# Ledger of designs, part 31: miniprotein binders against b1l550

Target 1, 279 residues: b1l550
Amino acid sequence: MRLPEELLERARDIHSEAPSHRIKLDRVGSFGLKVPVEFKGFLLLAEADVWVSLPEGRRGVDLSRQVEAIYELSNPPKDPFSLCREAAISLLEKLNYADSSGVSIRFDAPLQDGESLKYYGVEISSIASDEIINKIRVEILGMTACPCTAELIRAYKSSEIAATHTQRSLGILEVSTKAEHPDPDKLASIIERAMSSPLRTYTKRPDEGGLVIRSLSNARLAEDVVREMIHLFLEEFGHLPEDTHILAAVRSMESVHMHDIYAERSFSLDEIRKEISSH

## First folded at step 4 (miniprotein)

Design ra26
Fold by ESMFold2-Fast, scan of step 4:
Structure ra26 (fold): chain B 279 residues (1-279), chain A 82 residues (1-82)
Amino acid sequence: as target 1 above (279 residues)
Amino acid sequence: DPVEEAKIYFEYAKFLIDMAEILLEKGDVEDAAELYKWALELLEKALEIAIEAGNEELIKEIKEEIERVKKLIEELEKKLKG
């Protein structure tokens, strides 16, 4: 594609012009960028969003400066935590009209699963202003099973229904902190340990029977899983700053119903410690 | 692994090229030229890795894109200076 000489000669930075309405915008930027990252020895292609605040007197953001900020820091590839933090800072330096900046990076993280690898979802972000806030969200699938003994006995006597008393469940841990991002592998481990059993990347037929039996022997409600995740989180990450905010959630995909069961709790470390100590 | 590494750089370069083309359509010529230059750096890196990996199909595809982007950058820079 070639532009006419006349257009090239008169090209203007329309983004620096005054807008039709003097309204501040909270987040303006490039969403869905592809960026290479190095995660624990793996080269991965991640998706990135970059944004800045836009003042009431400026029509638009400089998109090339946003791409430049992440490009300079991603070639050669680096870990997504450093990339988020450094790119957010770089955005404020390059775009001096902005009061805040942010970067989010999403990828599927490899996790050792016996003799194979499985993958879990990771979203890492850093938001820069007067302070830097680091956020991480981990999502991983596992299994849950109903703990109601009478229900399981009735299902078993009704033939084969007991075999469907296990459900896929999505465990979610999200952490926002002024400290460095928590290790996502440790967050994934917490979620899996809170479940009735983990999902395997590859399981032969005899091993699948074992996982079902394990799930039934370690039966947990969605509510039980969330409480266990919080307990395990506090054991591993209780040292984080008191104003660290956590979301723990599970979505259990019921095998019998067309609906899911969902349980969650959000809290600060200060809040949860006071709650636990009052009982 | 080297083939996958080359593909990652190639996909990143293609994304920047697509963005540059959108900016050209909007009349953001200087920004478009800059994105094409960054894409060229990534394409050259992808080519080096693809050659090391010995993937002839990928080498050919990357070389074709390098030549296209180089010509486009030269044309845009010539017009901006004229």
Scores: ipSAE 0.000, ipTM 0.410, lowest interface PAE 10.5, mean pLDDT 79

Design ra27
Fold by ESMFold2-Fast, scan of step 4:
Structure ra27 (fold): chain B 279 residues (1-279), chain A 82 residues (1-82)
Amino acid sequence: as target 1 above (279 residues)
Amino acid sequence: DPVERAKIYFLYAKFLILLAEIRLEKGDVERAAEWYKEALELLEKALEIAIEAGNEELIKEIKEEIERVKKLIEELEKKLKG
């Protein structure tokens, strides 16, 4: 149903009115939008959040224009990085009362896994103001094996490859930069290489044995995995601007405990280089 | 996964329908008709994949949307041609 135009002309513009309290809001927008994206040859269903800052003197944001903007840019489906960046810029241009705009897009990214596919989590954002900041977060499960229990069993049994407990561990890399979004497949690769072994969607018994042996031969603490992720990140992405901020983290779902182990480090490229060079 | 592929094409069609509705509200009948036609092509593709996948509920839902969009296209084309 469409209301008469004459009625709309008489209605108050609620969004443009002064609010009851003159308080600036940092993020106001449409959250949980379903959008199609094209990622490395795959057509994927993604979830998007779009927002703008709201000045102290304005009551509300035009949410319909936010939804229209991202859907116009989603047709045809495009890569989520271009969509994210273009939508953030478009929102700031169209909603001129805003000091900043942002777009976040979340999806499960396919990754080739032998004859099958496995999936890892990706969240990207672009935040536009006087500059544009691009952020990407990659999460992927891998396997870790406990070196402490391994050493205890090795001492007891005098074996080269000690038995130990293994567990699923979630590796996390988050990058915030003025440069373009890093390739998420490369971030996922860094996380998997830092783990004791990767996880598989499907494994036959002989292949499963190989993954277990690999994990046991490469036992790592959560702390070890975080340090290795940082080392590998610097090898691959050390060319990014010095003010690039990184979060590297691991959450180990400990098979012998009722709780998880968590290790993280946040840093800028400038900070980490100075730290490494001082030793 | 063919069921997931069908759902993604179906969702893409729904986004084009949303864009068409927005254009129609702004009085752009010609552009709205173009986006409804593009949505119809995607719905037909989604239906083909859903049939191959054997998902009866999804087939029914897509067919209902195809019928709705076809009627809208016919109405808009009559409006455009006078």
Scores: ipSAE 0.000, ipTM 0.292, lowest interface PAE 15.0, mean pLDDT 81

Design ra28
Fold by ESMFold2-Fast, scan of step 4:
Structure ra28 (fold): chain B 279 residues (1-279), chain A 82 residues (1-82)
Amino acid sequence: as target 1 above (279 residues)
Amino acid sequence: DPVKEAEIYFFYAEFLIMMAEILLERGDVEKAAEWYKEALELLEEALEIAIEAGNEELIKEIKEEIERVKKLIEELEKKLKG
């Protein structure tokens, strides 16, 4: 929407004024922008947040400059990682009063699942200052099964008991690094391999039984899944800078309880490498 | 899903239109015209897909936007020549 020229001039002047209180703000920006991205051959509609730091002596930010920074780089649609990094840098260049800038982009990523596609959650960010920190969070649903249920199966107990001890679990890998964003498909693969069984977007009735049996034969606690995720992550991404920070977590939506079980571990590559080599 | 595909093209066209409006407000008429023309191409693609999908509401919205953008391009072309 176009505003009268006089009003636009006054609005721009207002943003440059001294605030009522001389307090620095860490993040001020445009949140919930819809942006097109191209991810592995798919055109996806993603959601973006863009922000900058605001110094104590300035009343407001130029929101139009923030929108311009990301949308200029969105034509034509490009991969969300390049968009995220380039937009964060562009924000600092366009808004010279800011000490730092950031961009987050969220989308549901397609993943090949036999003859169909399933989707997992991806959120990436780039935060620019004197350096650039790239962050990626991948979330994917899978199945876990209680180890006690596996023992019951080995003892030839009923499948009804086994079924009540299986549940959906959300696996989470979050990586913060000075290097490029890790490949989210590889992160999703790590999470799925750490679980008792992956979930499918479509399962034929005969295949459903197979997934349940697989879960029961590969019973894992949330704690087991987190440890396995860390092990698999180190095999795939141990080459990242030593100061790379990782969060590995699992939220198990217990089918026999009204509450969830949660397990996590945060670490740097330097920290975990020293811990493991002590064993 | 052709309806979702048409919607994605439509939304992307709207983003380009927004950027063209920002450029126009800053006095960059030539660049604004370029972005409006790209938006028009995306709208026409969205219309073709929406027609195949048979979504009457989306067809109407896209047609209205196409007419608006065509008029804007004509006005900017006239300004650039005059």
Scores: ipSAE 0.000, ipTM 0.339, lowest interface PAE 14.3, mean pLDDT 80

Design ra29
Fold by ESMFold2-Fast, scan of step 4:
Formats: C-alpha cells, structure tokens, sequence
Structure ra29 (fold): chain B 279 residues (1-279), chain A 82 residues (1-82)
C-alpha cells in the first residue's frame, strides 16, 4: 500500500488558491486531536484543537503543518501548559500567512478525594499573535441546596425527603490573561468552597449524613455561589494584570423540573475593581 | 507494585500508538514511524516488568501489541525507502 503523497501535494496547491469570497476566517484548523500529556505526575490522554487565522486571499490552511506543530512538541509527553504555549508559537512560525494561532487542550484532572480520586474538567488555551493570551477553564461538580424553610428542615427527618432537596451543580471558572495560566487545582478549590458542599467519590454512611446536613445548613442560590466564587477569586488572583478577563458561572441541575438554573458573570479585573469601589 | 508499573508503561505506549495512527491517517509516514518506534521501546520495557511480576494475562497482551507494532514499523520503513 502506498500513502497518497500526491493527494497531500494537490491539497497544498488548492490551499494557496483564491477563495470563492474574499472573507477572512478567524479559526481554521485540526480539532479533536489525541495528545498524551504529563500533568502533575500523571500521564493523561488529552484532546487538542489547533487553529490559525486565514487571510481573505487564501483558500485554505496547511493541516499537515498544524499536526506537525503540536506532535513535534508532544514527544515525549510534556506538561499541557508548556505544550499549549509552545505549539501556538510554532504554528505561527510554520504558517507565515497567519496573523494569529491558537491551541486548546482538554483533559480530566485527577483530584484526591479521601482514599480515591475524583476528576474535574480542565481546558487550557494559548492564543498567539504579537502577544500571547493564556486561557483556562475549570469545571467541577458540587452540591447546592435551595435556602431552607423551617418546613424543609423538618422534612429532613426522612432520608428520602432530604435527598430531593439537594442538587448537583456545575461550577465554572474561566480566566483569560497575559500572565501564565492559573493553577487549575486552585480554581477547583475556589469553586468547591463556594458550593454548599463538594461531591465525593466514596463516602461512608456517617460521612454521607454529614454532607447532606452540611449542604442543607449551607444552602445557597446559584447567584450566591457565583458571587462567592468571584469574591474568593479576587482574594486569591487579584494580583493578575488588570486586563485579565474572568467568567464565573454555575449551572444547577433541577431534579423536579425539566430545566436547569444558570447564573453567570463575566468581568475584567479593572471593571470589577471600579464596581466594588463605587460601593 | 510491578503490575501497576507495567500497566503504566503499557498505557503510555498505547497513547503513543494512537498518535502514530493519527499521523499515519494524515499521511505523515516518517513521523508515524518515529512514534511507533518510541512506543515499541516502552512496550518492551513494560514486558520486562510484567514478566518479573508474573502476570500471564498482561504478558500475553503486551506481546501481542509488540508483534503488531513491529510489523507496522517494518511496513512503514519499506514505504519510506521506496
């Protein structure tokens, strides 16, 4: 069997042709690549997207050069933060018609939970142009409970009733900065501390009762959780450049309704400081 | 635990194989061959550890993967030499 090198050359010729319409595209590339990474001593199989900007006068991008950029830097496997930044820079070097490049790497990060591991979602990106913008998104599940009435507290006498008054909630923190990527474990910690209680992979019967009681006594609206996440974020990461942009969000999964509750706030550090100082 | 150590290197080798297969699908024979060769070294190391651990099921699985990867490397090297 021969590889179709002739097809690759023909594809490259087509890429340099004029397009049907002279329109610039912001992101063109290879999405869903499998990439091994080393994260805090763990070897993980991550999923990567790589892209470049495409000028209005060029029909397509060289996809083989994009694959080359990331895989050249992923053998041997390295930390996903360095891989992300270095691959974004390499893309601009290899594809000189592009004004910008980007790399996004997604994986489930291990987090110690008693005698076992739980996992939280991490997506990191680096976007390169005249400067580099680093982006990180952390998603972790926790528990929330609507603020209790006296009647709901009385209903907790039954384990079946108590279970219907707590819900899983997804907390989200996303940071875009010219500084290095924030530590995802610290972002995950902020989310968990803002929740009514964390979820656990294994809990003994006495610990299960304690988590439910804690969640009910620390009842929070999705709006409360978002505000607490922002407060805790500013406490830990207020030192980042003032043009750093943050998204804080919570999606609460309602068990008795077919819809979820969602709350979010996006802001720059400059914006939020001015807002808080006006009060 | 040598069984867990052997599994670790076996999993790492399989990740390198996945990347080599993706590169091969994209027509990059030379780079794919390099990743398969790296994976083969890890498979051989995993096999040494698995033999010491005496896990017959794991030994069989690793040996089957070594033979598959060796055959692929031979086929790709023939394509590269033309």
Amino acid sequence: as target 1 above (279 residues)
Amino acid sequence: DPVEEAKYYFILAKWLIDIAELLLERGDVERAAEWYKEALELLEYALEIAIEAGNEELIKEIKEEIERVKKLIEELEKKLKG
Scores: ipSAE 0.000, ipTM 0.228, lowest interface PAE 15.6, mean pLDDT 78

Design ra3
Fold by ESMFold2-Fast, scan of step 4:
Structure ra3 (fold): chain B 279 residues (1-279), chain A 82 residues (1-82)
Amino acid sequence: as target 1 above (279 residues)
Amino acid sequence: DPVREAKIYFFYAKFLIDMAEILLEKGDVEDAAEWYKEALELLEYALEIAIEAGNEELIKEIKEEIERVKKLIEELEKKLKG
């Protein structure tokens, strides 16, 4: 049976009531929503979080309004960047008690790899207030080769081609900016170019030999990869606003150790340029 | 408004079902199965809310859609494992 209209009219609006404690909350919302998006010609099922700030005098948020905001903008599926930005703005329009809103969308992005596809991780967000801030995080696996072991083997064998151990390494670039989201394919490309070599979904034996030789010829420490990622980032995205914040990081899954090696650097564009130009 | 809430999730689930059907028509069986499973989760949630709200017509509609989607998932799973 449907609940009578008289009961709905007499029911308390719990969300509009005063809370037990007059404390502002930063993020309240619907987390883990499944959302269709169109990314570079691919229809993908992404996972989304939507939230708003909650003022000290209000007990709860209108969760149904949040779901409506992202749902309305998801039909038909659109690119996740426009969806993220537009949904964050829509949340503030629909929930006028909020000072800020945010949307985060996560998906595995396809990347052409010969005749097949490989995937890398993407998380984007837009946070709206009196301005909008866009954030993107890209994670992709590549290969590194140890230069320390390479040098020891080279010295021992007097070889011009170093031999060393290789390992999988996870490259991470995160960008927070008032400009539009950077293209994640370009961020993934920067990460892969900074590595000793990329990983492939499938390769034939002659190509496998080539990747191994490339990796051995480009032996790099995690620290080298982070510095190269920053260098390549500045070449491609140095035009972004000076207050753009970047995190560059690498986690190397060392094949000869029981632990990983990790290197990172966080910076603003203004900060890094002053650092580099001080030489 | 629990009836309105149930309808929102129901309509969203139907949207995901439509997208899964497009993927299935394109031959993307594995992806279609995933989208149907996500739609099923939303349908089950919508059903819980509709039951709480006591809207028998909506309960019936959601249950019919759940049964249809479960059958589709079963058929696709057999195809993928066969």
Scores: ipSAE 0.071, ipTM 0.622, lowest interface PAE 6.6, mean pLDDT 82

Design ra30
Fold by ESMFold2-Fast, scan of step 4:
Structure ra30 (fold): chain B 279 residues (1-279), chain A 82 residues (1-82)
Amino acid sequence: as target 1 above (279 residues)
Amino acid sequence: DPVEWAKLRFLYAKFLIDMAEILLEKGDVEDAAEWYKEALERLERALEIAIEAGNEELIKEIKEEIERVKKLIEELEKKLKG
């Protein structure tokens, strides 16, 4: 049931009032909105955050206008990249007191895995001001195998396939750029190719052995995986603007430890190219 | 890379053979025979890929292993029937 119009007419315009303290806020908005998106032929229910900056002289933002902006653009469902960019621009246009706006959309992306599907995490953002910055974060699980233990056992047993401890590792690639969002499937592929082996949604015992053998034949430290991810990223996306910022990271859930191992590198394309070319 | 894929299939088949050998050492003859049969299927697929790739040394290695595994399966099946 809607509120009577007479009640709404008598209400003060709280948002337009002066605040108790003249302090600018960087992000004010609606967080955790459920939004339908179409991704690679799949209809998904994504989670969205929308926000604007709030000037020191204004008490609040028009939250209903924020929700209207993203929902107008999400019906019918469209690709999450266009939705993200268009909604950020629309927010800034509709809420003229703001000097910046942003939209973030999160979903689990389906990826073909033999006869079934597996899922990886995607978060995309667009932040609009006098320019637009697009951000994407991809997270996917893979497998790593310890090369130190593998080498020791191979030397001891004189075998091409050495036993070693294996573990699930979470690979992370985050890209912030003035260009369009990179394709998340390509980012996920980079992460998986950098790992000792990808993970499967469903395996039988012989197929499970195949994944283990792949890992053992391609043993890699978390540090090796991060370096390989960066190398593969530069091959695929080296043509992005030089001020593009990347985070490459791996969190290894070590099977022989009570704690995780973590390795990361943050860099701009300009920075990493200068570093590589100096050697 | 078909040569790389054939090598990976061959390594996987060797793993299945090692598992079958472990099961056989434990006296699990029926399970061992099943794992050897799985290994044989993987070896035959690796052979197809190796032939398509034209790698003569790999073809020879895979064929030798196929003959060895076939003989082992035959011996184990005779033991199970007896």
Scores: ipSAE 0.000, ipTM 0.103, lowest interface PAE 23.5, mean pLDDT 79

Design ra4
Fold by ESMFold2-Fast, scan of step 4:
Structure ra4 (fold): chain B 279 residues (1-279), chain A 82 residues (1-82)
Amino acid sequence: as target 1 above (279 residues)
Amino acid sequence: DPVEEAKIYFIYAKFLILMAEILLEKGDVEDAAEWYKEALELLEYALEIAIEAGNEELIKEIKEEIERVKKLIEELEKKLKG
């Protein structure tokens, strides 16, 4: 084990020295910290990044104070949204030379899948300055099927061909807002509903063939999935502030190609509503 | 400031304890025991510094945590052998 005294001494030295070049840095901090969080009744191991802006006249940040800020708030474990927001505020208060602070927390969120659990990716951030901006990114795998593949299978009624032309797709919803973080379970639900079929954790189910057939009967292009995700997002979260910014994206891992297909759209709520209303 | 130094080591030890608790809930008993042992080393070092600094409240807190962690390590080692 590396003795903590060496880390403490290094932190003090860096904090007190003048910089070699008078250049402002946007993010300086401790990245990859492991932190416990409580999410919907589950105790989870999350990974956290904490950072502050560093003015051109200071050589370094007190890294020990950053670690202290998040760990003090992590005991007892709390929900990752409150932890993220409170830690970002605490960092800015503790490190008064900073113009901004941020905290990002990443974890795999459990989602009920029959009698099993499956997991989807969540990253939340809070960035504090004159105001607080909350950001959440949800990623979940699902299944898509090309409409052309569906037509081939209908013509020739082959389950072998069906298996060849379905593919995994990663759906992504990212939201930046001055309001509270949206519920990630609802974002994950939107992504899954937009796809041809969800993926399951129990792959040996007797009716696994039914999943593939369902996917083929609901064939969608990556472009279709992105548009459907936006539509479903507006139904669920249209009440958020008009300056809320959203990224909707799909990465389709094409089984018959050596490359992936990617489709995305970034927009504010104000922007997308005006666009939809103009048609 | 040795009091600040002891507090930082204590906070680091608490972090390792939380890691061990999460691993234990996941059923990873062997790794959890290892994290508790690392935490114990940090707690013992923090205690040395706290004693030298003469902070009675901090000494008491660290000692209580040391005893708790020692007991947990003993229980986990029995579980791994038996």
Scores: ipSAE 0.000, ipTM 0.203, lowest interface PAE 17.1, mean pLDDT 78

Design ra5
Fold by ESMFold2-Fast, scan of step 4:
Structure ra5 (fold): chain B 279 residues (1-279), chain A 82 residues (1-82)
Amino acid sequence: as target 1 above (279 residues)
Amino acid sequence: DPVEEAKIYFMYAKFLIEMAEILLEKGDVEDAAEWYKEALELLEYALEIAIEAGNEELIKEIKEEIERVKKLIEELEKKLKG
């Protein structure tokens, strides 16, 4: 519809008006935007959420300024960590009524697996206010084998090698820190090393047998995997600030049950070090 | 300002189109088609805002780009099936 400029100039600025109820909103913005990112030599189409806080006295936000900020910072494509941090800061600067801003970027990260690629899930965010908090979540599938069933079968057969049930397990590491985002490849590596064995994009029958044998010799409860992930995380990332918060979790898709088994632990670096040092 | 809003979304759509063209040059037809489809959604949204703003020149420019991208998506989808 064509409108005279005089009408546009006299039109109400709806977004700057008082709302029906004087209530602050924590997150208002553009969700599900597709954003090109450069990750370790790959051009990927990531999914981004962009938001700001909305004060109790203001009715709405200017969404077009959010899209403009993403465009300016994404052209040319850059690494998702820099994009996340810079966009969060830019939004807070451009939308001066906001107390905080945030950007979340999700993509499937490629990992070299022999001559092919496999993928793991990455979600990163940066939340800006008086300070910046960086968060990263990595999810990767692996294999676990049950030690309890293995022990029962071993006792029954008087055998050193026991058959047991194996299943796919999803390992999860989430880190919130005032420091830079941890390297997701290192987080993925920690998760895979804590599992009974990794999953492959493609295996031949002989290679498949090898993975099964390794899983059986490295049988682990979901609880064992979470503890091992925490141990390995502290070896690799123990240098992060003491108020860094970590979530370590495993969801095991049990092949002998209709439901999943889940184990997790949340902690700060300060908390876990005190716990480990106690006798 | 709805005119500036439409221009911002139009510029962003064109940026995604440029990135899709890079994927095509690399032979990533499936990924390129997906990026063009995302760009098309942004172009359609930009057109909606441009119509509201009454900017005839911008409306024409966005419509031309929509037709170009739609034709390209159809051609890429034929290649993926053939």
Scores: ipSAE 0.089, ipTM 0.631, lowest interface PAE 6.4, mean pLDDT 83

Design ra6
Fold by ESMFold2-Fast, scan of step 4:
Structure ra6 (fold): chain B 279 residues (1-279), chain A 82 residues (1-82)
Amino acid sequence: as target 1 above (279 residues)
Amino acid sequence: DPVEEAKIYFEYAKFLIIMAEILLEKGDVEDAAEWYKEALELLEYALEIAIEAGNEELIKEIKEEIERVKKLIEELEKKLKG
């Protein structure tokens, strides 16, 4: 069964028709698009979500225009931050009925680890309206060591047993700002420095012993790691606008418990400075 | 225009195929195979739209590319297995 051309022409108007109910929608778009990006010399396949606001009087959005905008801006591949911002702006220009647009891009970022590469998670977004708000979330695995167990070993065994409870911990830094996206490698570095030790992609037996010993000498609670991440963040990024919002969090995958330990703090730069200076 | 929509997804899939070929030339066989698989999903979606649009020439072109990409994925998977 074929539709005549006249019926197909009328189908093009469906998106411009009045909807069944006059309700505004906040985000309508193409989600889960695979997009080539170039990140610090690497060609990566990222995943993108693209959306616009839809007014109460319009039935649908032109999804193919959204895909076309991403395709045009991703060929040839460019850095994901420029792609994110430029695509959000382009969507508002191409889809005149929208009052806001957004783009989110997710990828695993390579990080040099000796002779090998390891990967950490990056999600960025740009939301455009009268202004642009940029958001970045970095997640990276590291190790934490229990200070309580370390203290018991020192007190009881005279440091005969170097081992303590070590566990994998996921560090999270999320930044929302009117400034450019912060460098994800710097955010990842802050997280790793706040941990008891970083995780290695490939570790030989001697290197494993070294990581355990370093973790033992730098034992930290999840709460300690979050506070240290905030401290290090302020040293590196304290120059960002005062209304910049940050989330710092750690999820510790306890090896001796059935459940994870989680600690977090959300704050604006203005808020945290007033809190720290209150003495 | 569903024909234009199908063409946009078809061009996007071909773009991913070219990028996968570049990775393959660099020796990144595992990554290249993943990119070809993503391109295949886009080709299958473009085919669905092209069928609804009733454009026989476009349907034929997309089907031919699907078969090429499937064969290439099979060849790369044999190399990775072996």
Scores: ipSAE 0.118, ipTM 0.644, lowest interface PAE 5.7, mean pLDDT 82

Design ra7
Fold by ESMFold2-Fast, scan of step 4:
Structure ra7 (fold): chain B 279 residues (1-279), chain A 82 residues (1-82)
Amino acid sequence: as target 1 above (279 residues)
Amino acid sequence: DPVEEAKIYFLYAKFLIWMAEILLEKGDVEDAAEWYKEALELLEYALEIAIEAGNEELIKEIKEEIERVKKLIEELEKKLKG
């Protein structure tokens, strides 16, 4: 159940020698590895980065041992959360000079949208040291509409009118916690519910009109979407440890001729609870 | 370094081939075929870079793997359609 011999041969070198300069490096590793994962009954091809800290007295890392750490655990394919955590721990076990290790696994998760499929981006990380910190980032495209056009949709309900004031928006939720990774499907659901309208992979002309009209009837600024995402997140995941850190963000792509609108908020659960309780 | 880049993609393609072989051992023919197809995409990309770099030995090695993987995909697709 070992890696190809050609890969192991290429990884072997003089990395234990003293470097030209005695400088500690925070992250050194193998990036862009292709790794199988099993996600909710689907076998998916994911992309992984693996890395460790490098002390000031060592020239380089054992790349073959980094690849071994993740690939030994990827056969048979398993859920990306367990793989991420177990590989990060394995990296420290295999590379005794390292103070910390990390693994990030990225893939596109399929999401059913009526008769069509769409995908949302998932990045799962585990960072191991004296403890394990689990991170997850979910990105999904949707639509937003200017609130000032709400009056127009009430008056006209036409796709032509609606189309002049809708734009694509990328919703982002990132969570860093000592607890287990939050369910990415629930994070994706929060983002979609906060948006004016979800974006479909394939639509017919009647469906296109309906999406545009729906976006305008549920008009929201990027700022509104971020606040709604935070509210929905607290409803679903308020039980996580108080030192859990969250990033909620939206990038609204106005048009080819304009800069994007961006809104974000980073917070810990402890911080946000104090803030909302004081108002 | 385009030669080093081509070699990296080539080695990762070999890993995907190894995983496809494991899926075949488990009797998972459809998934194995998909993994071989992904490996083929990486091999074709590695070949493009190797040609640009002008490394004749690497070009030959990658082309041989491409032909082998294409044949495997055809054989698996026959099993799926039979």
Scores: ipSAE 0.000, ipTM 0.195, lowest interface PAE 16.9, mean pLDDT 78

